# Ledger of designs, part 172: VH-VL binders against q9nrl2r1430to1533

Target 1, 104 residues: q9nrl2r1430to1533
Amino acid sequence: GGVHELSAFEQLVVELVRHDDSWPFLKLVSKIQVPDYYDIIKKPIALNIIREKVNKCEYKLASEFIDDIELMFSNCFEYNPRNTSEAKAGTRLQAFFHIQAQKL
Below, E stands for the ipSAE of ESMFold2; O stands for the ipSAE of OpenDDE; V2 stands for 0.75 times the mean of E and O plus 0.25 times the DockQ between their complexes.

## First folded at step 10 (VH-VL)

Design w175 (framework fv_nezutatug)
Fold by ESMFold2-Fast, scan of step 10:
Structure w175 (fold): chain C 104 residues (1-104), chain A 122 residues (1-122), chain B 107 residues (1-107)
Amino acid sequence: as target 1 above (104 residues)
Amino acid sequence: QVQLQESGPGLVKPSQTLSLTCTVSGGSIDSGYSWHWIRQHPGKGLEWIGSIYYSGRTDYNPSLKSLVTISADTSKNQFSLKLSSVTAADTAVYYCARGPYRSDWHYYMDVWGQGTTVTVSS
Amino acid sequence: DIQMTQSPSSVSASVGDRVTITCKASQSISSYVAWYQQKPGKAPEPLIYSASYLYSGVPSRFSGSGSGTDFTLTISSLQPEDFATYYCQQGYSTPWTFGQGTKLEIK
């Protein structure tokens, strides 16, 4: 998209980063800290990668941006058991994202 | 809203251990943020002391590492600072603060306690 | 350690003035700079993160810019409540380090 769409993606990523529940999503999971993560998660992604893609104008459609955010949440729920702090944070942040994404 | 409040003795004698506690309300210390101690010497700028993460991992300022211990008590929603072998140079206002989960992401402290004054004097 | 140096150490200004404060890092830190405002007797409050993003609730008269080693905080039209000390902070690598502060004083 255009400059207006890029500004909207950037604003939404900034809102996600600022959200209290963004902590599991800020950067890629370290293999040193979580050795089995990359055996389970085949398409890792995080907010810093999504933000870089926005800044490099790599999203041509709003749906592509939304798909990357949804992949991030899907990875969280696939790896983390339901009662973990990560899964709870993911659930709340995903709800927040769905409200904000209606503006895209 | 998340709020932080420091507590501890205002006066500590040289060579003793300074113990401060930060009580968190309106949010959980187990929420995946980093939790920090920062101090400010009279009339001077800010010095980061160290941090603890929800995982229990700690990071300390190298200048203070041998003297500092930070710990968390999730059941009380508190984290604490112990600074051993204090001297007059440790006289400062001590703040607790919240930061993001990963310290190498664009790090900043978004919620701060009001600060507690500590004087080291005989 | 990454050293953060602020300029000026103090500035005197009047309400309505445009004020600029500069912060220089001893090495490249990308855009990993935050700015804080501290009023006498109070804790610092965040203003800006990642060099240019306003923290929630911060008035639009505050703006940040810069990358690499040179960063700027600008107040476009100074208000009475803006008289305070301002600090920059690098978030690139531990230990987290702050500038020495810039005191903004009324003329």
Scores: ipSAE 0.000, ipTM 0.552, lowest interface PAE 15.1, mean pLDDT 85

Design w176 (framework fv_nezutatug)
Fold by ESMFold2-Fast, scan of step 10:
Structure w176 (fold): chain C 104 residues (1-104), chain A 122 residues (1-122), chain B 107 residues (1-107)
Amino acid sequence: as target 1 above (104 residues)
Amino acid sequence: QVQLQESGPGLVKPSQTLSLTCTVSGGSIDSGYSWHWIRQHPGKGLEWIGSIYYSGRTDYNPSLKSLVTISADTSKNQFSLKLSSVTAADTAVYYCARGPYRTGWDYYMDVWGQGTTVTVSS
Amino acid sequence: DIQMTQSPSSVSASVGDRVTITCKASQSISSYVAWYQQKPGKAPEPLIYSASYLYSGVPSRFSGSGSGTDFTLTISSLQPEDFATYYCQQANSFPLTFGQGTKLEIK
């Protein structure tokens, strides 16, 4: 995208990172701490990876950026049972994202 | 734009298997969305049948017991419903629909096919 | 299974009226309710998700509210194209379940 789109993606990623519920999403899940994660999740992603893609201008369209953020949430809900703190944080952060994404 | 289109027989005999296919255009079924089958009985409301996810995971309505199977063919960009041992109670309009990524258990459907009418009769 | 009960089952209203449709869940579903509009002979179309968020492209006269077990869809100024049946859906748990529908008739 254009400079304005890249700035908007940067703003949104910063807002997500600063959100109280971002903690499950800041970096990739550790295979040592969660050994079955990569048996279940085939397309892992996290906010640090998305931030790097924004900084490298890898998103050409807003839809590509939105797809990666939604994949991150999708992975959370696929792996984590609903009653977990991770899944609850994901639910709140995704709702916040949907409001902010209306600006894109 | 993403579009969904149902296809299958308009008439099925009792005890046979109903087979319906949903063809997706303008987007990939291998994209992180959930893909659903819903039906609507004549003069009644909507009933969720089941869903399939890009990971191959399926969820089915328990009221349909062991009678339902949903599968996906990513090479054809299609997902399909098989309902075995049909009866007159399975007469309905059948819809396929897209759900967004498993949105915090917010399983809403944002894109729907036009629906296909299925009558179960001898 | 979570039962969704809509009220009223039908309503007649005039263009320009404010219309409210209520939906009650048999168990708490937090904010995980969606609302759909279905016109005769057509597929349902989404109006509202997560109780209060408007789908892109839906007219601003539609709004949703509620949490827990009690939810409301409001049309602030009814238009002729709003003739339709409206459905709520609990989006909280499997199996997904719908209300019985509310038929809105334009006089």
Scores: ipSAE 0.012, ipTM 0.648, lowest interface PAE 8.8, mean pLDDT 87

Design w177 (framework fv_nezutatug)
Fold by ESMFold2-Fast, scan of step 10:
Formats: C-alpha cells, structure tokens, sequence
Structure w177 (fold): chain C 104 residues (1-104), chain A 120 residues (1-120), chain B 107 residues (1-107)
C-alpha cells in the first residue's frame, strides 16, 4: 500500500513485541543483571534493535530479517537452560514467528 | 533460497578417514542457525552425526565415539565432516542440513545427499 | 539415548483415506518432536515441528498432536503425492534421534 502503511517486516516485529512471550526479547540483556551473558553470547540482538533496523530500511532481503530474528532465539537457547521461563517463552514465541513468517 | 550441496569421495577404504564438505548458498553459515550432518544407512532410518554453530561450538553423537570432527570455513561458506577409522558400517547416504540452534532442533533445509561406500 | 518407536512400520491406504502414524518416545520429550516426509531417492522434507506446528508450505491436511511420550501425525485426506516414508525425530536432548520410519503405500 500507502507510504505510511506498515511494511511486512514492521508488521511482524509489532506482532512479536505484542506477544505475551516477548518479555525476554524486548531489549538487550543487562550486563549489570546478567554479568556473564556477553562472555557467552558473541552476537547480542533484541527486538528493539531489529525494529530500528527495519525502520532504517537496513534489511535488503527477507532472509536477512529472518536471520536476525533466528539469531535472537538461538542466543536465548544458548544462554538459558531449557527449563527456564526465558527458554519456554522463547520456544513459544519462535513457533509463533515461524507461522507468521510464512507470509514473507 | 538457501541451498546445501554435499561433496566428497563416493568410495573410501576401511580404516581410512571419510571427508565430506557441505557448500551453502543463499545464506551464511556465520549466522544464528546450526549446521548438521545426518546419514542414512541402506534401507534404514536416519542417524544424526553432529552439528556446528557459528560460535564454533560442536555437538557430536556419542555413538561415534571420538571418531567425528565437524569444522567450518566461513570464508568459503562451507562446513565439513571428518569420520576416522571407517568400516563397512559407515556405508550410507550422507546429508548436510540446517537447523535452528537448540530450539526444536528440526531441519528445514537439506542437501540432496551423497552416497559413500566403504569397501576394499 | 531417547529411543523413538514408530507404528505401524508400514501402512497401505487409498486416496481420500485418513491416515494416522504414531511415535513413542522412551522418556518424556514434552513437545520437542518433528515429523519428516521422504520420497525415494530424495532428502527428507519437514512437515511438523514442536509436535503440532505446521512447517511453511505444508498442506493443511497434515497435522500433528501429542505431548510427553506419545505423538501422532495425521493426514486427513490422503493425496497421491503423500505416498512416502514418514519419520519422527525428538529434539529434547542430544543425541538427536529418529524413529525407524513408517512406509505409506498405495492399497
């Protein structure tokens, strides 16, 4: 559509942000609250960073956008054991993402 | 679209090292995905061999003992399998595949497979 | 290792039939199961992940269900292109393991 309509990427990021399970992913992990996170995770990313990249038109291909979202989930599962609330939220949100990403 | 292609020798002698390479196009191996080797013995099911992640982390099937090594060359967008001391039991079709890291561990893209026969 | 056992090992069916394939894990795997379809001479293709989520592009006649140890793949109305071998796979723990396969044959 119009010049002010949401792009497919922006629409999908908004849907992820509004999902009940988005809480571990909204912002970068705090180094103060989780001091060892950046020793383990070498490519940190979060929904606020991805949304900024969408708004700045930094994704040239759908695959680049999808890769950043998948990196966000893989970071979650690398750092957090499967039985944590973070990992469980990530599993549900990733499944939701895979369904929504079918429209890309 | 992401594509994976296996390459390597189709015939290997017993006790030698099997070396296979997977070339990836349409996507980077230096990404949040995991990259896997899976084999299928003639007329049988699928066996997961191991995986490599962009961080260099590897996970191997314990049933292969210390015989397996998986490595990545990001400059060539390739990852490789070395299986040492092969026997006739290692005769199989070998696939490389992409999977999401640690979550759900399902394989969304596969190579076409390469047949490896271990025989004298 | 978590053992995955499929039943039946083979099933014969006709176009339009409802087909069910089951998969049993030797210990609880929550919902960490995926299903694949493999045609002769081809690599497996994903159908279902996380027990019940349909993979992109897979027809809606395929569905998955189950949790814990017992899982089912259902094809609601069999089509000619569905004759293939089907595999389940657990994703709960390493090593990743597959069922032995179920061959779906034309009756």
Amino acid sequence: as target 1 above (104 residues)
Amino acid sequence: QVQLQESGPGLVKPSQTLSLTCTVSGGSIDSGYSWHWIRQHPGKGLEWIGSIYYSGRTDYNPSLKSLVTISADTSKNQFSLKLSSVTAADTAVYYCARGPYKSEYYFDYWGQGTTVTVSS
Amino acid sequence: DIQMTQSPSSVSASVGDRVTITCKASQSISSYVAWYQQKPGKAPEPLIYSASYLYSGVPSRFSGSGSGTDFTLTISSLQPEDFATYYCQQANSFPLTFGQGTKLEIK
Scores: ipSAE 0.007, ipTM 0.655, lowest interface PAE 9.6, mean pLDDT 87

Design w178 (framework fv_nezutatug)
Fold by ESMFold2-Fast, scan of step 10:
Structure w178 (fold): chain C 104 residues (1-104), chain A 120 residues (1-120), chain B 107 residues (1-107)
Amino acid sequence: as target 1 above (104 residues)
Amino acid sequence: QVQLQESGPGLVKPSQTLSLTCTVSGGSIDSGYSWHWIRQHPGKGLEWIGSIYYSGRTDYNPSLKSLVTISADTSKNQFSLKLSSVTAADTAVYYCARGPYRVDYGMDVWGQGTTVTVSS
Amino acid sequence: DIQMTQSPSSVSASVGDRVTITCKASQSISSYVAWYQQKPGKAPEPLIYSASYLYSGVPSRFSGSGSGTDFTLTISSLQPEDFATYYCQQANSFPLTFGQGTKLEIK
């Protein structure tokens, strides 16, 4: 953890948010729109929550930040079949993340 | 840096249960990663045994499914393999490894491996 | 189950050589292939994920290519530390399966 790591996390989250494939991940899944989501997904998370945690200095290690991003993708693939727009967006965004995360 | 280390008995008698534990440091098993067991028979290639996820979901190799149980203990940051009714054919080096959930199931962190011999 | 077949099973090469190892899936796996290097008595080391992306710390002389059923691992200029057994692995479906391995030996 440290100021340098927090700046790096913020930069990476901003890049993820700006990516064309971020739309399934920007905010928590709506319980009204997808009522069974929270029965299946035990640890919901989204980019807005991760960014909030970065801003509050809640990540002490790069591994903790990376774990939350991977959890977000894991949830996407657990809920959404591989042939869905959500899963395809998740696949592309996760690949982008892995390239960017090599810099952490 | 995330590290994995296998532990358990190196010698198991036929018909007994083989029990191995993987201790994870530098990261949490209660995360979006998948956690895997792989084995390698003497002089042969790699065989995937199974995996466990943060949700408690497990996936097993169908060739071993009735004999294998993988479990996780988040309080100890460990995941474990139990292989029942072992025979000499289960003699192998056993590895634990970390992988992403679905995409890039390439396993990016591996334990050093532990040798298990099944003999009388 | 998806079968992964590597060729050649063994190859002899000299330092400085360009070496190619191929991996064929019994059915389409898109780009979900990883490659590993294993030295005697040691755990496999990850080299490549998603057919062509290098893991952090892997030398740039390693590269991967392919999609669908046919995949290639290339070492552009072989170094002494590269003599090892190489494995491909498909990540498209369960069970996860590995190729039988290609042993890279000193000529």
Scores: ipSAE 0.013, ipTM 0.697, lowest interface PAE 7.3, mean pLDDT 88

Design w179 (framework fv_nezutatug)
Fold by ESMFold2-Fast, scan of step 10:
Structure w179 (fold): chain C 104 residues (1-104), chain A 121 residues (1-121), chain B 107 residues (1-107)
Amino acid sequence: as target 1 above (104 residues)
Amino acid sequence: QVQLQESGPGLVKPSQTLSLTCTVSGGSIDSGYSWHWIRQHPGKGLEWIGSIYYSGRTDYNPSLKSLVTISADTSKNQFSLKLSSVTAADTAVYYCARGPYHSGDWYFDLWGQGTTVTVSS
Amino acid sequence: DIQMTQSPSSVSASVGDRVTITCKASQSISSYVAWYQQKPGKAPEPLIYSASYLYSGVPSRFSGSGSGTDFTLTISSLQPEDFATYYCQQANSFPLTFGQGTKLEIK
């Protein structure tokens, strides 16, 4: 995309980062601290990686950006049981994302 | 609601092994949370001892690593602390606590009531 | 190890007062700090995580701020049940470490 499209992706990532429920998603899970995470999750991603891809103009289509955000949430729900703080935060942040993504 | 309760001897002799158990009720220790031991010396602040995760992995405070073993027994819904070669410096209130499920932000949302351990001859 | 230093060590205050407690980390810990309240003979109870987020059920008179190395806990209008010892904790890296505590006493 164009300049306007890139600005929209950056704005949305900033809104996600600022959200109270973003804490499980800010950075990649540490392999040293959580060794079994990478045995389960084969395509790890986090908001800092997505933001870097936005800054490097790696998203050509809005659908590619949305797919990466959805992968992040999918990983959360795959790894974390439904009743965990991570899964609850993911559920709320994903709902917020769906509302904001309508502006794309 | 989930509750944590410490148990073990209140008096331990120098050079012996201190053994404490934390019993979890209202929830399972293999539910994904991290489980921790923290102590408080008389008139002093809090000291993190170590943790065990649902995977069986453990982390120990480096100042205590050679002396500490933390283990879990999922059939009894308990996790335990063994501190070997105790001295008077190990006299403290010992707490078990629940930490996050593999978070990079380690805070404790649930604590046991604490058990007082005195090391003396 | 990251050392956490609290100030003041004790403070005397009256109901209705605004109270501030500060905590300084020896190294940058981003926003990974938690605050706990401990009453005599009781276990610590969580108040704040990630520098500024209130734990569920904690009254809105409590607030946290800061990032990097300098953090503050504020009680906007002190209530009788708030007289306790307060601890900060760096939640960033192992070993996890706590401040020495700040005792909040009746004036």
Scores: ipSAE 0.000, ipTM 0.563, lowest interface PAE 13.8, mean pLDDT 85

Design w18 (framework fv_nezutatug)
Fold by ESMFold2-Fast, scan of step 10:
Structure w18 (fold): chain C 104 residues (1-104), chain A 122 residues (1-122), chain B 107 residues (1-107)
Amino acid sequence: as target 1 above (104 residues)
Amino acid sequence: QVQLQESGPGLVKPSQTLSLTCTVSGGSIDSGFSWHWIRQHPGKGLEWIGSIYYSGRTDYNPSLKSLVTISADTSKNQFSLKLSSVTAADTAVYYCARGPYRSDWHYYMDVWGQGTTVTVSS
Amino acid sequence: DIQMTQSPSSVSASVGDRVTITCKASQSISSYVAWYQQKPGKAPEPLIYSASYLYSGVPSRFSGSGSGTDFTLTISSLQPEDFATYYCQQANSFPLTFGQGTKLEIK
């Protein structure tokens, strides 16, 4: 058969998803579990949505992809106090992302 | 109601390629769901082998990645597993299963096939 | 890989008993755990997803709880059809991994 080659964006999203600190970012925050989230966060996003956009070829520029990932981290730090497990995971995953994004 | 049915040889010789097919009825594999292969070794727990998505994207268990290929045939509404260079350690009951809609990485299997027993022996 | 460890490996119980099965992840998996029931010679059947949500058709005597690394499946009043092997599964990261199973047997 064919060769399954991953795009640079798909490779990076897979690396983010499989990182130990991805758990707060894998899918949209539950309105049931966190009812005030959507009152504070006006542009919710998560890795599953970003990966779907990659798969549908919706990112035309690397900057558009990077902007969505950065929005995801920005939302985390806006909602979650600095000393939460979510904010700590976000800080570590964002640092990992910045290193990997240099390849883009 | 969606149903899954495994088919393939019950006996495979060591070093050969195991080929299994999952036939899906009551729904399309060309839908937003994920489609999975899982096996269960005799007297042991469950091991996830890999998955395929309607886009053709595949994910494999890293312990099996060099040996596994999962493919889909939309015209037959089937997806298939090929496991190369089998050994006695590949003796197991093989299940196909359906996971969540779209690229949700929290894969919980909501529909399972009945399982097919594969013995690797000379 | 994330290792899922179930305890106990087997438990003997009587109809009407409250039964608790635990599952421990080797690292935090948030709430991304599912529970399955498997009867001899049959495929696993889903019971619970995302730690606490019951699948459609699952009796209310089944409940799940937990977050992070420690998860529990409870059967509040055991019925004859509940004697089976139960498996937890983490859905936080690839590869997906299952616990070794807990066999629930008649006393």
Scores: ipSAE 0.000, ipTM 0.531, lowest interface PAE 19.4, mean pLDDT 84

Design w180 (framework fv_nezutatug; at its last look DockQ between E and O 0.52; V2 from the best seeds 0.00; counts 0 for: pae E 7.7 > 2)
Fold by OpenDDE, look of step 11:
Structure w180 (fold): chain C 104 residues (1-104), chain A 122 residues (1-122), chain B 107 residues (1-107)
Amino acid sequence: as target 1 above (104 residues)
Amino acid sequence: QVQLQESGPGLVKPSQTLSLTCTVSGGSIDSGYSWHWIRQHPGKGLEWIGSIYYSGRTDYNPSLKSLVTISADTSKNQFSLKLSSVTAADTAVYYCARGPYQTDYSYYMDVWGQGTTVTVSS
Amino acid sequence: DIQMTQSPSSVSASVGDRVTITCKASQSISSYVAWYQQKPGKAPEPLIYSASYLYSGVPSRFSGSGSGTDFTLTISSLQPEDFATYYCQQANSFPLTFGQGTKLEIK
């Protein structure tokens, strides 16, 4: 479909994926590995899904993009207690995101 | 840009139930985040009433828990506050607010409604 | 409940002054502190989250610091629009609680 300039959303997703604390968020949680996850989290989302939405130009507003990212973090903190590795990673990644999102 | 607006009666009689609604525009209450009710007595500070989360979970201030109910209506993009058995002490400006969902119990309010005054009087 | 004690309760200052407001928690709350600015007849507006991070649109003259129990909001050079009441808030545990407020007035 042609060459497109990297948008601000695309750039931010790339930065999030490359971050050291992105590992809990790269793909959807496996139901096999975490059997009760989808009983608790009703709107699952991950960076790969968000990237696809960006590539398909599904975000018309920055707020829509930010909402999906915040949903991703919300899911993490809803399922994982504060002291877990996932929550700690999420906390750091979210802090990074909040700073970067101010540029949108 | 997300905006919040409180609505409801500005006057409530003692022993009745105070009912307020927060209407969210420019964003969805079903897209994550935490949603809060805060009030401010005349000339006083801020008091957290309770919160509802995108998952439907709620938390309440223990001082008001027995009297407070917070609910959400995703179809209307609203969340509501009910405070029963009100007294003059419940006279205040009531704010709804949104905040990002962070780690356990870590909730800030980054978007506020303009507030609505509720007076409890016979 | 975690008490947030602000100091001072009121302060008079002039344009250009450096102003410092402190908030002390009754127990350790890590960095889970926010600061808000409220002008008369208006809703609070967020300034700082997680003790030291500035919200978008907030002037750089505002800064926050601290961890554990002691937190500080600093305005490096006071501007006319900064005269307001400021509140700290802890987000470490329920119930969420606010400081009693600091009223910043014109000297």
Scores: ipSAE 0.499, ipTM 0.879, lowest interface PAE 1.2, mean pLDDT 93
Fold by ESMFold2, look of step 11:
Structure w180 (fold): chain C 104 residues (1-104), chain A 122 residues (1-122), chain B 107 residues (1-107)
Amino acid sequence: as target 1 above (104 residues)
Amino acid sequence: QVQLQESGPGLVKPSQTLSLTCTVSGGSIDSGYSWHWIRQHPGKGLEWIGSIYYSGRTDYNPSLKSLVTISADTSKNQFSLKLSSVTAADTAVYYCARGPYQTDYSYYMDVWGQGTTVTVSS
Amino acid sequence: DIQMTQSPSSVSASVGDRVTITCKASQSISSYVAWYQQKPGKAPEPLIYSASYLYSGVPSRFSGSGSGTDFTLTISSLQPEDFATYYCQQANSFPLTFGQGTKLEIK
């Protein structure tokens, strides 16, 4: 991508981080607190990692950025049972993301 | 744009194992999507066979569970179906499909392969 | 297993007609239903997800509605390319299941 595409990605990441339901997604899941997470989730990712990739211009296409965000939500729904606080937060944040992504 | 293509034999004898492969292009098999096998019996409706997820998890139709195996080869960007001990009832058009990223734990098929006809006969 | 029952089994209609196809689930599936169009010799193509949302590129003459157990697909003004078989699918729970299909034929 272009410089202004990377700026739009950063703005979107900032909006996600500021959202009340971002708390499960800010940092990678702790292996100490959740020992089996990395046995189930093979491609871990979080908002801090995505923001680093934006800052380092690692996304060549907007679709690559969108795929990382969607992978983050897919990991949440793959690992967490439906009634958990994490799954509910993921559902709400993903809905918010879809609204914000339309502005791109 | 993601595209799916089925490949495998069109004719299989009873009691043999049916093996089909779906080749994915324009996207990665280990992205955050789900991958499905569906079949359509002659002149009848669609039947979901099973799924494999980017994580490696599988889910199978209970009616086929002991007979079906779905696997993925990420290095070839492919996922495969093996259906053992086939009979004439397994004659169908077989489709591979992609499910969109998971949302609310629901599963839709947003990309389909062209389909491959499999006939089980002596 | 959740059974999806479509009606009617077939419809004869003319270009310009309004057509409604219904699908009934044997249990509540909230809004977790999709609709597909299949032309002869072709794979199914997605039309609608989550009861009422159109996939990108689907003409606006297609619409979906419903929640719980009763769902409808409506084509507001039938076009020549709409003659096909239509399937609903529940996406609420495994095994994923499809309706029996509705064949839409030109009159």
Scores: ipSAE 0.013, ipTM 0.701, lowest interface PAE 7.7, mean pLDDT 88
Fold by ESMFold2-Fast, scan of step 10:
Structure w180 (fold): chain C 104 residues (1-104), chain A 122 residues (1-122), chain B 107 residues (1-107)
Amino acid sequence: as target 1 above (104 residues)
Amino acid sequence: QVQLQESGPGLVKPSQTLSLTCTVSGGSIDSGYSWHWIRQHPGKGLEWIGSIYYSGRTDYNPSLKSLVTISADTSKNQFSLKLSSVTAADTAVYYCARGPYQTDYSYYMDVWGQGTTVTVSS
Amino acid sequence: DIQMTQSPSSVSASVGDRVTITCKASQSISSYVAWYQQKPGKAPEPLIYSASYLYSGVPSRFSGSGSGTDFTLTISSLQPEDFATYYCQQANSFPLTFGQGTKLEIK
């Protein structure tokens, strides 16, 4: 634990959180602001949930961590039409993730 | 890792419904991936039939849309293809495949089953 | 539907040769092209996605390039295991469509 020495997953999720395009992904989509979201998206997830799972050592394999991040992007592209600010942010952040994930 | 296995009848009579099942192991079909059916006629290239997404959304090739149904059974970790009113032209090797999570609104297929041969004949 | 035209239909080559296969889309598909390798009696294996990105485990002698309508797959120094049929696929829009295939044969 702590901040002295972060795991590879902790380092990557912190980089994602700090990225300019992370704003749609920081926490779960609001049911009040987007009422139909949970009718469409079967497995909601966000960076705060992934970060919590990393901190609790719940990922046993790198593939499990990658699957949760990819699920987050899939949800974005399933719900949001092309050319929305959310979709554009998701596209750029996912590309950044794919480059960084090569280090895992 | 994830493995896909097709199963179904090797021979189907003209006008009947072809039913194929893809069994997924090493991963869940209810996990954000897209799941596809592709076929290959003897001596020809690949033809995309359709897909089902974890949300339950389906997309079908317009040339087959009135004839094809793709469904998922999450309790059995399977997805299935039904192709109605088959003819000799439906003779092919049928593959199931996984698309990685929807990236940049594009669909690629990164894991494939080994294929199952279907012959339509009396 | 977006048509994908591959050329050549077949190519004969020797181990160590540089081989180039081309694929042309009937309309612009940005960089949304994948390439697959298929050996006789086996399922297609993915090589490249988004025109130029190699899947993990694919040898560096494989490379892809192109955007818009014109795409190429290059094998810089052909190895014995590379003799197979290669397919391009547009990933831009439904229905997903494939090229007709290029059979890479021993000279």
Scores: ipSAE 0.031, ipTM 0.700, lowest interface PAE 6.7, mean pLDDT 87
ESMFold2 (binder alone), look of step 11: mean pLDDT 90; pTM 0.938

Design w181 (framework fv_nezutatug)
Fold by ESMFold2-Fast, scan of step 10:
Structure w181 (fold): chain C 104 residues (1-104), chain A 121 residues (1-121), chain B 107 residues (1-107)
Amino acid sequence: as target 1 above (104 residues)
Amino acid sequence: QVQLQESGPGLVKPSQTLSLTCTVSGGSIDSGYSWHWIRQHPGKGLEWIGSIYYSGRTDYNPSLKSLVTISADTSKNQFSLKLSSVTAADTAVYYCARGPYLSGEYYMDVWGQGTTVTVSS
Amino acid sequence: DIQMTQSPSSVSASVGDRVTITCKASQSISSYVAWYQQKPGKAPEPLIYSASYLYSGVPSRFSGSGSGTDFTLTISSLQPEDFATYYCQQANSFPLTFGQGTKLEIK
């Protein structure tokens, strides 16, 4: 159900935000700090935006929620070379997400 | 979970350099977070001292002039504050903290417990 | 520097009360405001970021609102553990600056 699914999405986002490897994902990347980011990434997203969408009941299907989280990770790996601290954090957080998302 | 712990002398004489270290556990300082020093004077509010990032860039409060230096030692997972030529006005509780960096919004989500520094003869 | 001014400087309230604290920036800071709670002898703890987003583990009775120069923190039904000093912070530009604090005291 719907009420259970909304609670599950909120709990999962909270766990992702608390994770040590969430730092590349908490908020949208600043154009001032990373000037070329929005030249490369055309569908930017971050955990704060996903959390807001959960709270506004904008996800109608679990797959829509999962798609937004996966987009976030895909953006990380597209922008950041594999040996960067960002890409390594993304790899660990994505693995954590995949384990938790099995319950959705 | 990530934890921050301040360490350094509790008593410093006027005109000397105050040196504090923040030890980070449960996470790496070689990461895209901002790492901050904040202080709180007795009975007063909070004052941001400065921050350091994984790039080696620093930002300092201009009110502290060029007397402040923040540095990082990634091999020890520590970042440190040096405040030169201290006076009684530097008596405060000093906190280290972590916040976001890549988002361009600088707030602090994890704080150390604070260390009390008294500047007196 | 951006000056953050809180109102009131202190407030006395009872358990169950609705409490509102305001914070005004001397210039526009969009939504880049955070709120912290500090209990005596303890480090500040984050409550709200980006004016209205609740930090993980913070009770839903806390809420934030505002944009530009005017921001509010609301506690919808005050609990005994909420008696503390509250600080706003502008997160927009350097130097980062805090409000002077609002002390929330038992009536």
Scores: ipSAE 0.013, ipTM 0.682, lowest interface PAE 8.1, mean pLDDT 89

